# Miniprotein binders against q9h3h3: the designs that were tried, part 100

Target 1, 235 residues: q9h3h3
Amino acid sequence: EDGFTAEHLAAEAMAADMDPWLVFDARTTPATELDAWLAKYPPSQVTRYGDPGSPNSEPVGWIAVYGQGYSPNSGDVQGLQAAWEALQTSGRPITPGTLRQLAITHHVLSGKWLMHLAPGFKLDHAWAGIARAVVEGQLQVAKVSPRAKEGGRQVICVYTDDFTDRLGVLEADSAIRAAGIKCLLTYKPDVYTYLGIYRANRWHLCPTLYESRFQLGGSARGSRVLDRANNVELT
Key: E = the ipSAE of ESMFold2; O = the ipSAE of OpenDDE; V2 = 0.75 times the mean of E and O plus 0.25 times the DockQ between their complexes.

## First folded at step 7 (miniprotein)

Design QA24 (at its last look DockQ between E and O 0.65; V2 from the best seeds 0.55)
Fold by ESMFold2-Fast, scan of step 7:
Structure QA24 (fold): chain B 235 residues (1-235), chain A 105 residues (1-105)
Amino acid sequence: as target 1 above (235 residues)
Amino acid sequence: TEDEVRKLFEKLIKLFEYAMKRVEELLKKAEEAAKNGDTETAEKYLEEAKYLALKARLIIYILKELAEETGNEEFKRMAEEAKRIIEEAEKRLKEVEEKVKEARS
């Protein structure tokens, strides 16, 4: 409906990135404290801009959980952006393969599985499952958006280190499914985010590389994963 | 529609201005911490400033795409002005980073 929905969502995400985060950091906090933290800050009740009646009185951009082994490595994002601008000036074709090579050259390899859920019990339950998987070491890091004043779906992001490592991406999907998640998942590399490439871009690039659908008995993993870049089913 | 794009463009410009203001504030704090020999605090402010500068660069990429998609000359001029501002801020960030490194040595 909206011609620029992806750009509007990107603007909201950037604003959230710039505001304070609520973080459970398993590197410095005992795992035994997680259940109390999840009960105190359920994402369906944490408000985006603060409310004395909610768990937070101040604005919150994201609610995040860092795993014990989490070591952030964003690569050379500045070098990536400079190379991107040079590529646009050069007149050379801009293709998925070219962006993949730029990402590899500058070590900007992280990506994320995304799920969108309405505020409520199912969102809070899904987030609790993901958070426990992170603290237990099956996933590395995850975040969830707080409740917007106008309502609407909230997003859970589950990060992986290397979008070119298909097995690692699939292992993260398996861990998400093992946590009880049954909704549609899509996977996006952060390289597209760092270059401002969203749905409806002028180069006709699809920033979504994988799609995961829950399936009973279809595979031992409980899901069917489609490689959208190559149009190939991986399960 | 023209109105939808203009509203989005104005929202992005406002976010960009917020980011640029915070970057300058953080860079001043980093310089002050470095002068006082508190290089650990200076590095924290630098990392936060770098993060915000990266977000501002992303905003410019979206502004440029909106200007290109609409063919609107006013949007193109505004996007170019924002690009000039971020390039100046990135140069300033590099200068402060060098000062912090000098204080360490």
Scores: ipSAE 0.474, ipTM 0.758, lowest interface PAE 2.1, mean pLDDT 86
Fold by OpenDDE base, look of step 8:
Structure QA24 (fold): chain B 235 residues (1-235), chain A 105 residues (1-105)
Amino acid sequence: as target 1 above (235 residues)
Amino acid sequence: TEDEVRKLFEKLIKLFEYAMKRVEELLKKAEEAAKNGDTETAEKYLEEAKYLALKARLIIYILKELAEETGNEEFKRMAEEAKRIIEEAEKRLKEVEEKVKEARS
């Protein structure tokens, strides 16, 4: 994908972040209501701008599910950005290790597994599986993009609290696979987003740390996870 | 194309302006709620304002990159102006946060 395309997608994601969200919060809503909520707001039918005949009449940025253990903590993003600007000015080499250390220092540790699916039954089914896993406490929080007017792929994001916790990242992958999802997954720390590090960035940093491929008959995890930075298999 | 980059830049500026407008509205609502003794509502508006301010900063990062990539001096100036605006808003956000804390005590 051309660098320009990545920036355009980032702009669209930011626009979506600012619009109202459809949220199921398991902290305040009984789990027994999840199925009715999923039926009311299937991601393939919820439209980004509230098109006529959609379940939503108003713009929706994201559809999200919050687990009982979900606690929003973004860390010190302002401090992170200041340190990043200082680092750039210093002319010191910037590596994935540098970003990891910055993230740790400023407690900006959230990351997400990403999957892209075409609108339709498969997407809605995948989302239902993820939403259930969140409500059951196997995952903490997830969101899915609404249907775009152009009918492009929708994205499901499954978050983890700490991208430096390899076990936690792998456990989330396992939970996603247990929900029946077989597509390619990529894991991206939020720190890269907060620093404006997208695909084809000037520092040649890859914002994807992990890749998960479904494996038939493999380990109990049902996937092969690759550390892209080190080109090492973790499973 | 140059036209596509311009369109993206303009879109980002509009999003930034929208975010900043909402931040100001939310800060006003937070202050009003705090004055009325509704600290819970004030904190909710403050949290939303912080979230939008963060998004505004992210927009500025993309604006800067686009300005640098194109070498367009107008884009650079606009990105710098946006940075000044967010810094002022963040200062105001801190002031409102202090007022809310005082109202809670």
Scores: ipSAE 0.458, ipTM 0.758, lowest interface PAE 1.2, mean pLDDT 90
Fold by ESMFold2, look of step 8:
Structure QA24 (fold): chain B 235 residues (1-235), chain A 105 residues (1-105)
Amino acid sequence: as target 1 above (235 residues)
Amino acid sequence: TEDEVRKLFEKLIKLFEYAMKRVEELLKKAEEAAKNGDTETAEKYLEEAKYLALKARLIIYILKELAEETGNEEFKRMAEEAKRIIEEAEKRLKEVEEKVKEARS
């Protein structure tokens, strides 16, 4: 392999970002239409490029659900990127604290819980549960990747407004678990995405801020959440 | 593997070029909508242009990392040229944004 696996994945993600999305927008679409939409576009069958036999004839980058209260605000991403470039030439150390401060200063505070599932019933069921949680207001916005030709794992992203608000991040984890999701969840602040910082980056930054593992006999939330930066449990 | 990295680099350049062509088209549409007094439409074109410019900037970050890790001078030159192109587009974007903001009232 060429040692640039994260860069290959990032390139695919950016190509997907630029292609059309299949969106259920609860702000303009009645909630009663959700189940029909989910049945028409199961993520295990929606293909990235519109393969024969799929429900889509055109490329699909992402399948997304916007909640009724969704108000997009990515913050000052251009200012963030400019400050990042200036920081790299300043001689100051680049640390997780530096990234956190940049995100706060530029109001780029969103982040997302991620889960990876193989195509099939489990993925479609998990997505349906997440999508319903979004439409019902327990979550604000989520997206899922379509199926690639190789049939590799797909990703569900569940967004939160503020990665520095630990309570809000944990509440989203709880809502995900209430939808019946038992797999490993990882949380990545969007600041890392907007700066192109992935695992194995040259600054040795860890883009995963939190990990959540389901525990059957655990607290009412049903998960064990670890802060990766400090190696401490939040639950 | 060098052939695979070069293919990745070329794919990223194509994505960058696509994004930049769309940014320029959207900025022209935003200016025209603003001149016609339709500032709501102009703002929608600007928002899409901002999104694409953000993606183009992310592409450049990956190009720069590939150039640094490989030591490939051709990759370095291409990444630097792409950076000059996006910086000019971002300046243009800010100028159009101010024109649309002024047209708003």
Scores: ipSAE 0.585, ipTM 0.806, lowest interface PAE 1.5, mean pLDDT 87
ESMFold2 (binder alone), look of step 8: mean pLDDT 84; pTM 0.811

Design QA25
Fold by ESMFold2-Fast, scan of step 7:
Structure QA25 (fold): chain B 235 residues (1-235), chain A 105 residues (1-105)
Amino acid sequence: as target 1 above (235 residues)
Amino acid sequence: TEDEVRKLFEKLIKMFERAMKRVEELLKKAEEAAKNGDTETAEKYLEEAKYLALKARLIIYILKELAEETGNEEFKRMAEEAKRIIEEAEKRLKEVEEKVKEARS
């Protein structure tokens, strides 16, 4: 009931986003340099605020890999925010459908598959697989959080251009699975992030649109994908 | 608690101020690169500045929500001042973007 948990989560995310990033940019860097870069900056060892014993002495907000075809497009976030404020004062229902419509109108369409892993070999191996998939063109862009002092789980985010393009979202899931990832994945549209909508929001909206669970030999896609909003299987 | 909300608000203001300083630094570097004919470097700095300005805009949204939810008049004034600052920065960014386009052509 405090209502401020979402603001705390947003503040932490904003801090990470605005701090320097370690980036492998396949648009300007040869793919042959990726393995050396991954060995130099394993996410389990890169520290959030820098440390003499880590690969970084300065703060790092994110470790990212940009694909050759990556073209950043946040859409009209300012227009989205204005429309969101107008919607709140209008008295109209605030539903996933109205949020989706605002996102489409303002071209704020990107979203991401998230996976949370403990610091260690499995995290570094998962990130290496994702990074190679990005550089090889199966995924567009991905990032992973650095290690926090408290030793909590780290997150890998794999972005897609358009959360309303179900086929594209499912193709990204398939590429993640093909990279050897077997953990739980959840998908969140970035429009929720830009509007400060997290788990405990006043509108009771679920920011997670899809959920993917690994499936041994039971699916052509290698996973079972659920529509979290309707609790309906998509695969 | 109210003390926890105040600390969060103050943290967000400091993050916002840091972002605004960085945006201005990047815009100056973009102008210098464009003036020297290095349009590729100018575009990179401009893109970084746009990204930081976008993130700073999100901070304004959170500050406004906190001010509305608490009804605190001090928070409302601080959020409104931050909004004025970001609007000036966004105007400055548009001016630099135009200079970069001119240098490219």
Scores: ipSAE 0.310, ipTM 0.618, lowest interface PAE 3.2, mean pLDDT 85

Design QA26 (at its last look DockQ between E and O 0.73; V2 from the best seeds 0.00; counts 0 for: pae E 2.2 > 1.5)
Fold by OpenDDE base, look of step 8:
Structure QA26 (fold): chain B 235 residues (1-235), chain A 105 residues (1-105)
Amino acid sequence: as target 1 above (235 residues)
Amino acid sequence: TEDEVRKLFEKLIKAFERAMKRVEELLKKAEEAAKNGDTETAEKYLEEAKYLALKARLIIYILKELAEETGNEEFKRMAEEAKRIIEEAEKRLKEVEEKVKEARS
């Protein structure tokens, strides 16, 4: 993917965060209503800007499902940004370890597994599997992008509370695989997004910490997870 | 390209403006709910407004970076205006939060 395409997608995601979301909240809505909600708002049919004939008449940024244990915690993003600016000014070397330490210090620890799928039955089926896993408590929170006018790939994001908790990251991968998803997954901490490192950055920092590839007949997890920073397989 | 950066900047500005409108609407709804003694509803709207305000701050951060990277004075002005808007919204958010607290007491 052209570097420009990645930047455009990141900006689109940020813009989408500002528009209304379609949310199923398992904390307030019975799990028995999930199937009806999924049928009403299939991601392949929900349009970004509420096109005629879509299930939504108004713009939708994301379709999301919140689990019973979901608690939004953004940490100290402002403090993180200030510390990042100070670090840049200091001329000190910036490494993935530096960012990890900043994230820990400011409690900005959220991260997400990402999967990109073409609009259609496969996407809707994948989303239904993820949504069910969230409602059943195997995952905490997930969201999917609505259909764009241009018909590009849609993204499903599955969040974890702490990107530094390797076990938690791997457990989420296992739950995604158990939901029947076989595509490539990439894991990205939110701290990179908050600091604008989603671009071609002058520090050559890779915002992807982990990659998960589906494996037939392999480990109980059904995937191989690669630590990209260290080039080490974790499974 | 410069054109691509411009399109990105404009897209983010529009998103920010929509978000700020929603924040204002949510704060009005929160105030109304608080006046009616529905503190639970007021807190729900307030929490949503806080979340949007936080995300809006992130957009402003990116807008500033884009403005600095391009050196475009128009983008700098727009980013500064966005900063003023969010600061006003955050002030209003604090005022509504206090009203909701008073309604709970």
Scores: ipSAE 0.424, ipTM 0.751, lowest interface PAE 1.1, mean pLDDT 89
Fold by ESMFold2, look of step 8:
Structure QA26 (fold): chain B 235 residues (1-235), chain A 105 residues (1-105)
Amino acid sequence: as target 1 above (235 residues)
Amino acid sequence: TEDEVRKLFEKLIKAFERAMKRVEELLKKAEEAAKNGDTETAEKYLEEAKYLALKARLIIYILKELAEETGNEEFKRMAEEAKRIIEEAEKRLKEVEEKVKEARS
């Protein structure tokens, strides 16, 4: 049941990838235009398929902000996929270590912090904070899903360029928290997405590598980050 | 669960169809820009088309997985038809790519 739900979410995300995106690209657009753009395209009002009365008349797969330093590099995805197919036919064990090595070998190292929020003010506020952090250079690239017709939670994805770089991943977590985000964050390497490996996959691999929980009070500020693979707290 | 897989399969097929329509639109825009001597614009449309085609190819991977999980022969035929369509689009993409390269020189 839960596995099928994960497949549905993954398929929705891939379908969204296929439709046009609404993009604020700080590399070509002045930062002073960001607030107007955010007001024009709040994620709680931008509809997936261009419903009447929404700010968009056509389908929107994702709403995205590219930072000044964003340099797209997905790595050798086709080589990764070929090696994955060969691995499956080789009889070698499929383990998280095997996936990690494939990702490193083919330079498919990007990953993302994910947060899920209900449509409304909280979502729009969180997105605006993330978008500003991207334009200001604390984060490199982020995207948020548009509103689905049936409602439900929407997702904000904040990318990092190397899931093996724990310091970089922790820096992104800190920047997200500095934008006022207090909800649970989960981190998924893109290698799992490109190979079609979801939560309830045939190999029982866990695509969630890190979890971040905001800690209120205490002597330390910020979040507690857990490495799910090693059951080790990083913070 | 068969009904759930059918809904998912149909959703992905629709997304694939929209993507193929978008690819053709981008290729037409790339050709028009190249014909007008605007090679920078032509290259931007071409790169977007290439990226979209790559993503559409990944959808076929998911369609094949769903077809195998169900053993459904109609799903297998639909996934194979999608594969044929993307292969033809990739050939057209290469043709337009050569036109854009020729316009640069």
Scores: ipSAE 0.433, ipTM 0.729, lowest interface PAE 2.2, mean pLDDT 85
Fold by ESMFold2-Fast, scan of step 7:
Structure QA26 (fold): chain B 235 residues (1-235), chain A 105 residues (1-105)
Amino acid sequence: as target 1 above (235 residues)
Amino acid sequence: TEDEVRKLFEKLIKAFERAMKRVEELLKKAEEAAKNGDTETAEKYLEEAKYLALKARLIIYILKELAEETGNEEFKRMAEEAKRIIEEAEKRLKEVEEKVKEARS
């Protein structure tokens, strides 16, 4: 069933978070080293569990690029989890608004734009564009999944520090589009991940807050961003 | 299918076990750096360990949900053991955090 597939993909991503990452950290590494690093570790060739034929011999969970100004802040995740358990036992309605308020109260504000691409040249090219935007300061941080054995799609995640900051979310979308990305993008707050909400069906919660579609119209080039919670076009 | 759920559960348990080993390795490195007066390096290892412990804790929720959904007693036992392991790792992490703070004073 569709629910099982979504659960499987979410669980794979969670497992990947726990394995080692290959990181280009622009806070400590000169930007001039980026092109060589991208050539050494193209996501279409880096394997999830290591392979003699790949750039890695050991498991790799994610390939990531940290911007010069990147300052990680997970917020009070323990407080968030405790409040979530209390909410479930209270019998109070569980809604997107309630979850948003818990996230704000506990400062668990990060979120990400997601794009899914088949392994190959287009994925590697898209990742290179995103990585350069991060190192140049247009984006803060990004990661991409390594290749799975069975050639399933890989995901690029581009993070923003505050999912409640609509302008910041839209600025990240614009930077992604400026990097040449034309595929569908969806935006998910990390609060859903921290609470283990990987199936929309249980609480009827859609973990996707925003959706971005590439739009080519007349003299305009860019994207249309939809607020999924309110079904309102933002651009 | 039940076979697909079993494979998923086993994959998550193995990832959890790898993470717990890395947490302990990072905590030992943090302690060593703190004992040598390198508090900056100790704090970096400690923060990496905290991140891994956080992600491992999140896997416990998924493991428990899968065990409850399937009604499989073996899965329930494994999920409870994983919960015990992460709770012990979190205690260890707080102990190392205090040692790092002490070394800074």
Scores: ipSAE 0.501, ipTM 0.769, lowest interface PAE 1.8, mean pLDDT 85
ESMFold2 (binder alone), look of step 8: mean pLDDT 85; pTM 0.816

Design QA27 (at its last look DockQ between E and O 0.80; V2 from the best seeds 0.00; counts 0 for: pae E 1.52 > 1.5)
Fold by OpenDDE base, look of step 8:
Structure QA27 (fold): chain B 235 residues (1-235), chain A 105 residues (1-105)
Amino acid sequence: as target 1 above (235 residues)
Amino acid sequence: TEDEVRKLFEKLIKLFERMMKRVEELLKKAEEAAKNGDTETAEKYLEEAKYLALKARLIIYILKELAEETGNEEFKRMAEEAKRIIEEAEKRLKEVEEKVKEARS
């Protein structure tokens, strides 16, 4: 991967946040309608800019599914950013522990499992499995990027409420694996996103806290989860 | 490559400019809605403006990192200019927020 791929993806994601989302909200829509919605808007066919012949005529930033327990709470992101700027100005050491404390103080605790898949049947099948898990209450919320004009990999994001809750993060991994997902997963707290930390940086902060690798014949979880900060296996 | 970084930087600047334009439009709509007594609509536009302003700050953080990594003084200047723009917009956002609160009371 080119050295600035992460920043390119971040720029594209932010651009997508400005465009309308296709949302299935399980709080207001019966679960029985999910299959029809998935068939209408398969992620591999939904185009970022509403290309001719696509299911969407208008630009779509994200395709998302909200579970029954979904509550949009981003915490005090403005306060977090102010504290981050003050910290940089102070010249105090910045560590993963520092960011964790900032996140806790400002209640910016959300994080996400990420998977990258090529457009096609495998992506649509993966998304359908995740969407069902969200509607069934095994996961809270997920989104997938639409197909880009030039192609490339699409990303599925599965959110958890608290990146400091190790058990909750692991439970989400288990639910993703139970949905039939076998690819590599990386877990990233949103605090790193909000502070512009996407790759190797001047503070040597790694935005990926966990990696999950599928394991055949292993534990009931079906994956091996690595704590990247401590280089310790959690499963 | 240097060319790739430049292209990314330009892409981010253009995105920032689009976001800031949208923020200003939303703030105007919020003010108009508040004047008309439609506080619900005003709050909706205000929340969208706040969200975009937050994303604009994120862009500035990325721009600063790119500028620092490349050592390009032009990029540093552009990132600082973007920071001034967002700070001014955030000041206006607070003013509009107070107007919406007053209209709701």
Scores: ipSAE 0.675, ipTM 0.862, lowest interface PAE 0.8, mean pLDDT 92
Fold by ESMFold2, look of step 8:
Structure QA27 (fold): chain B 235 residues (1-235), chain A 105 residues (1-105)
Amino acid sequence: as target 1 above (235 residues)
Amino acid sequence: TEDEVRKLFEKLIKLFERMMKRVEELLKKAEEAAKNGDTETAEKYLEEAKYLALKARLIIYILKELAEETGNEEFKRMAEEAKRIIEEAEKRLKEVEEKVKEARS
């Protein structure tokens, strides 16, 4: 183990991006087929590289569900990256507000709620709930990592289209909780991902914008959400 | 340690090389599709190439941070070479994009 855990995870995620994905696309596949698909490809059994006994014979990078209304748009990421490089040479301070403005200017507004679960029933159950929420239209897009040979924790990513729309981000949190998810959730805007900014970065930026903790008595939506940038509870 | 950083750096360089090879393949496919008048297919290959180029640039950001953190001159030179390679690929990507747009007419 070293001080570069986030960088190793990022490298693995980018390698996974290049391998085939298992996708349930509600735009082209009837919703009645979802439960069979989930039973065929539980994330705790789909292996990253196609282990013997797996439902998959070839490598799988990600397992994903696209909702009926999903319209992929990453924004002007090329312009974002160019502006980021110019900013670094300018001598101006780099702050969370700087990253927010950069994302707005270049329309790189998507972000994601993240949860990390060990392989097994809890992971598969959580994924199934999320996948149903996507197909039913409460969420737009989600993905989950397959099982690694080491059997380490897997990640579910639930995307939102605009991290600056706090109400929309909170609505996604509520939809996740309505699916029965009780674990810790963290929210990371995609702008941080596209600029390679992880928790241990030289600008001391915190890529986690929000934390959501499930509580019965703290929120109308059944969760307590903390704004990490302003240290303010939103719920 | 330097050994830990070198291992991560090697992994990232290998991934960068995979991405750049795929970008070149996609750009060739986009040009061929445009030559055949299939601009819809050409645009799909071009969009995929653009996406991978964005990811490849992300690798460069990580390489640069690792080089800066270690002060290792060999790592710095490798990161600069990767940056030069992606910059050239991004120029070619833009040229292919213009060819696809022209083929529409």
Scores: ipSAE 0.610, ipTM 0.825, lowest interface PAE 1.5, mean pLDDT 88
Fold by ESMFold2-Fast, scan of step 7:
Structure QA27 (fold): chain B 235 residues (1-235), chain A 105 residues (1-105)
Amino acid sequence: as target 1 above (235 residues)
Amino acid sequence: TEDEVRKLFEKLIKLFERMMKRVEELLKKAEEAAKNGDTETAEKYLEEAKYLALKARLIIYILKELAEETGNEEFKRMAEEAKRIIEEAEKRLKEVEEKVKEARS
């Protein structure tokens, strides 16, 4: 029914990865410069391929903020992909547990909280909050998509270093909520992305592990987190 | 909905071809830098090529799944040809990686 929306979005994300990024890198740039950078490049106004009316004249794939302590670690993606192909060729059962073990073995542990918002004030405000949390050290790294030619929702991705560390994933959710974010969040391990798994599939692999909904005045976290794969509430 | 799958397949194949062209360009630049003794620049291009090859590989995974879902023989052959292309590029990448290591010595 969705007409392969997930695969189309994945293709666009891969194309975006190949184009230049606008980056605020707190490892080399003073935190005092962040507000000016955010004002110069609001995500709702930065266009994917450049436009006379936008802040950019050239294509922009992503707008990103790197925290001062951010140390990228993608793990052994080549080894992961080789092991995945060997597993498929072996004819042995492919399960969520098997994929988790492959990710651990090859140290491909990163994951991300995703939020989708329409272009406008709420998107720009949410991104500014996330960016400040990254520069202040409550989050490690984040990126947001630029405005597409046809419009449509934009995505903010907030990365964590280990999807198997449930407490760490939940702490990131709490930090996102503390930054003022109230929209729906979903969490996806990068191992699924590196293997081209973006939706329901024949192996019953669930690329979305968690879902977070804002709850006013309830949890200390400010949200209710659901384990999507097992349909169990964690908070 | 085979028309929808065909459009997606064509979109993915075009992206794959663009990635493969960029990989070859990067590998040629890495070889030239290594030949000139500029191992720092050679390593930069080599790592960029490796990253793109990883992304191209996941496109193959999507193409194979789409071919399986449709049962379309033509899609399956196209996915198999794309796999052959990337395997050839990965051999080329290893050859350039060895040349860069030799130049470092």
Scores: ipSAE 0.522, ipTM 0.790, lowest interface PAE 1.8, mean pLDDT 87
ESMFold2 (binder alone), look of step 8: mean pLDDT 85; pTM 0.818

Design QA28
Fold by ESMFold2-Fast, scan of step 7:
Structure QA28 (fold): chain B 235 residues (1-235), chain A 105 residues (1-105)
Amino acid sequence: as target 1 above (235 residues)
Amino acid sequence: TEDEVRKLFEKLIKLFERAMKRVEELLKKAEEAAKNGDTETAEKYLEEALYLALKARLIIYILKELAEETGNEEFKRMAEEAKRIIEEAEKRLKEVEEKVKEARS
């Protein structure tokens, strides 16, 4: 019940989306240039609002890597939004299942694995691993936040095309783990974002659909993945 | 909390206005690239515009929720105006999308 913390975070994310991005686009740039680009723009040193002493003098909202086969598909968000308004007016129960059906009907299917790391070597190393996986075709697209002026953790987002495609979500998790990532990962469908559903919402929905925990000596995948919405273990 | 909500509302309106301005700039660039036969560049501008428009729709939802929660008539009026603006921008977006498709064909 904090005073609109989730909404303030959404506003900050929106501001970042509108500021310039530093992008390595594998669709137009040779993979051989990636290592130099990663050395030039380590996320622990790229500053949110620019600093002559950092790699950037101007504001940067996100640092991103696009895979060679990356083709964004947002679906019919207008139709989704209209259907959402109708659902709220209808008095029908608003549940994870009804949102899932709305998302499928309107093809708003993308989602992302999220990880939060403190600025420093481990963040830069994790991002480099993710970026290489994207350029090598194991992941489609990823982005990382720049260093905030106030400090605090930075976030790496790894996107998948279809949150209902469990195999695809699990394949992305496996690729993240193969890149050496060991922290907790949470997965959020973009449909929740486009409908304004955050941690504290009036419908008491959990915006986190999947959760991944690293495990030593466990499964061949190196992680346990849970479907939080249905309370079913996927691995 | 009324003051806290007001500051959040003002921040969201500012972000929405920036998004709408950026969307229009990108759509103009997409149209010009398509007119010049540069369909690859036109598609990139269109993709960026679509992405920002989707983010801007989220702002409308938050504005509506804040207006409803506060019962503030000023907030309600601003949210309704923002909704009108985004609906117009979405029509413009579909128009440019069709022009880009025509140029590709």
Scores: ipSAE 0.334, ipTM 0.630, lowest interface PAE 2.6, mean pLDDT 85

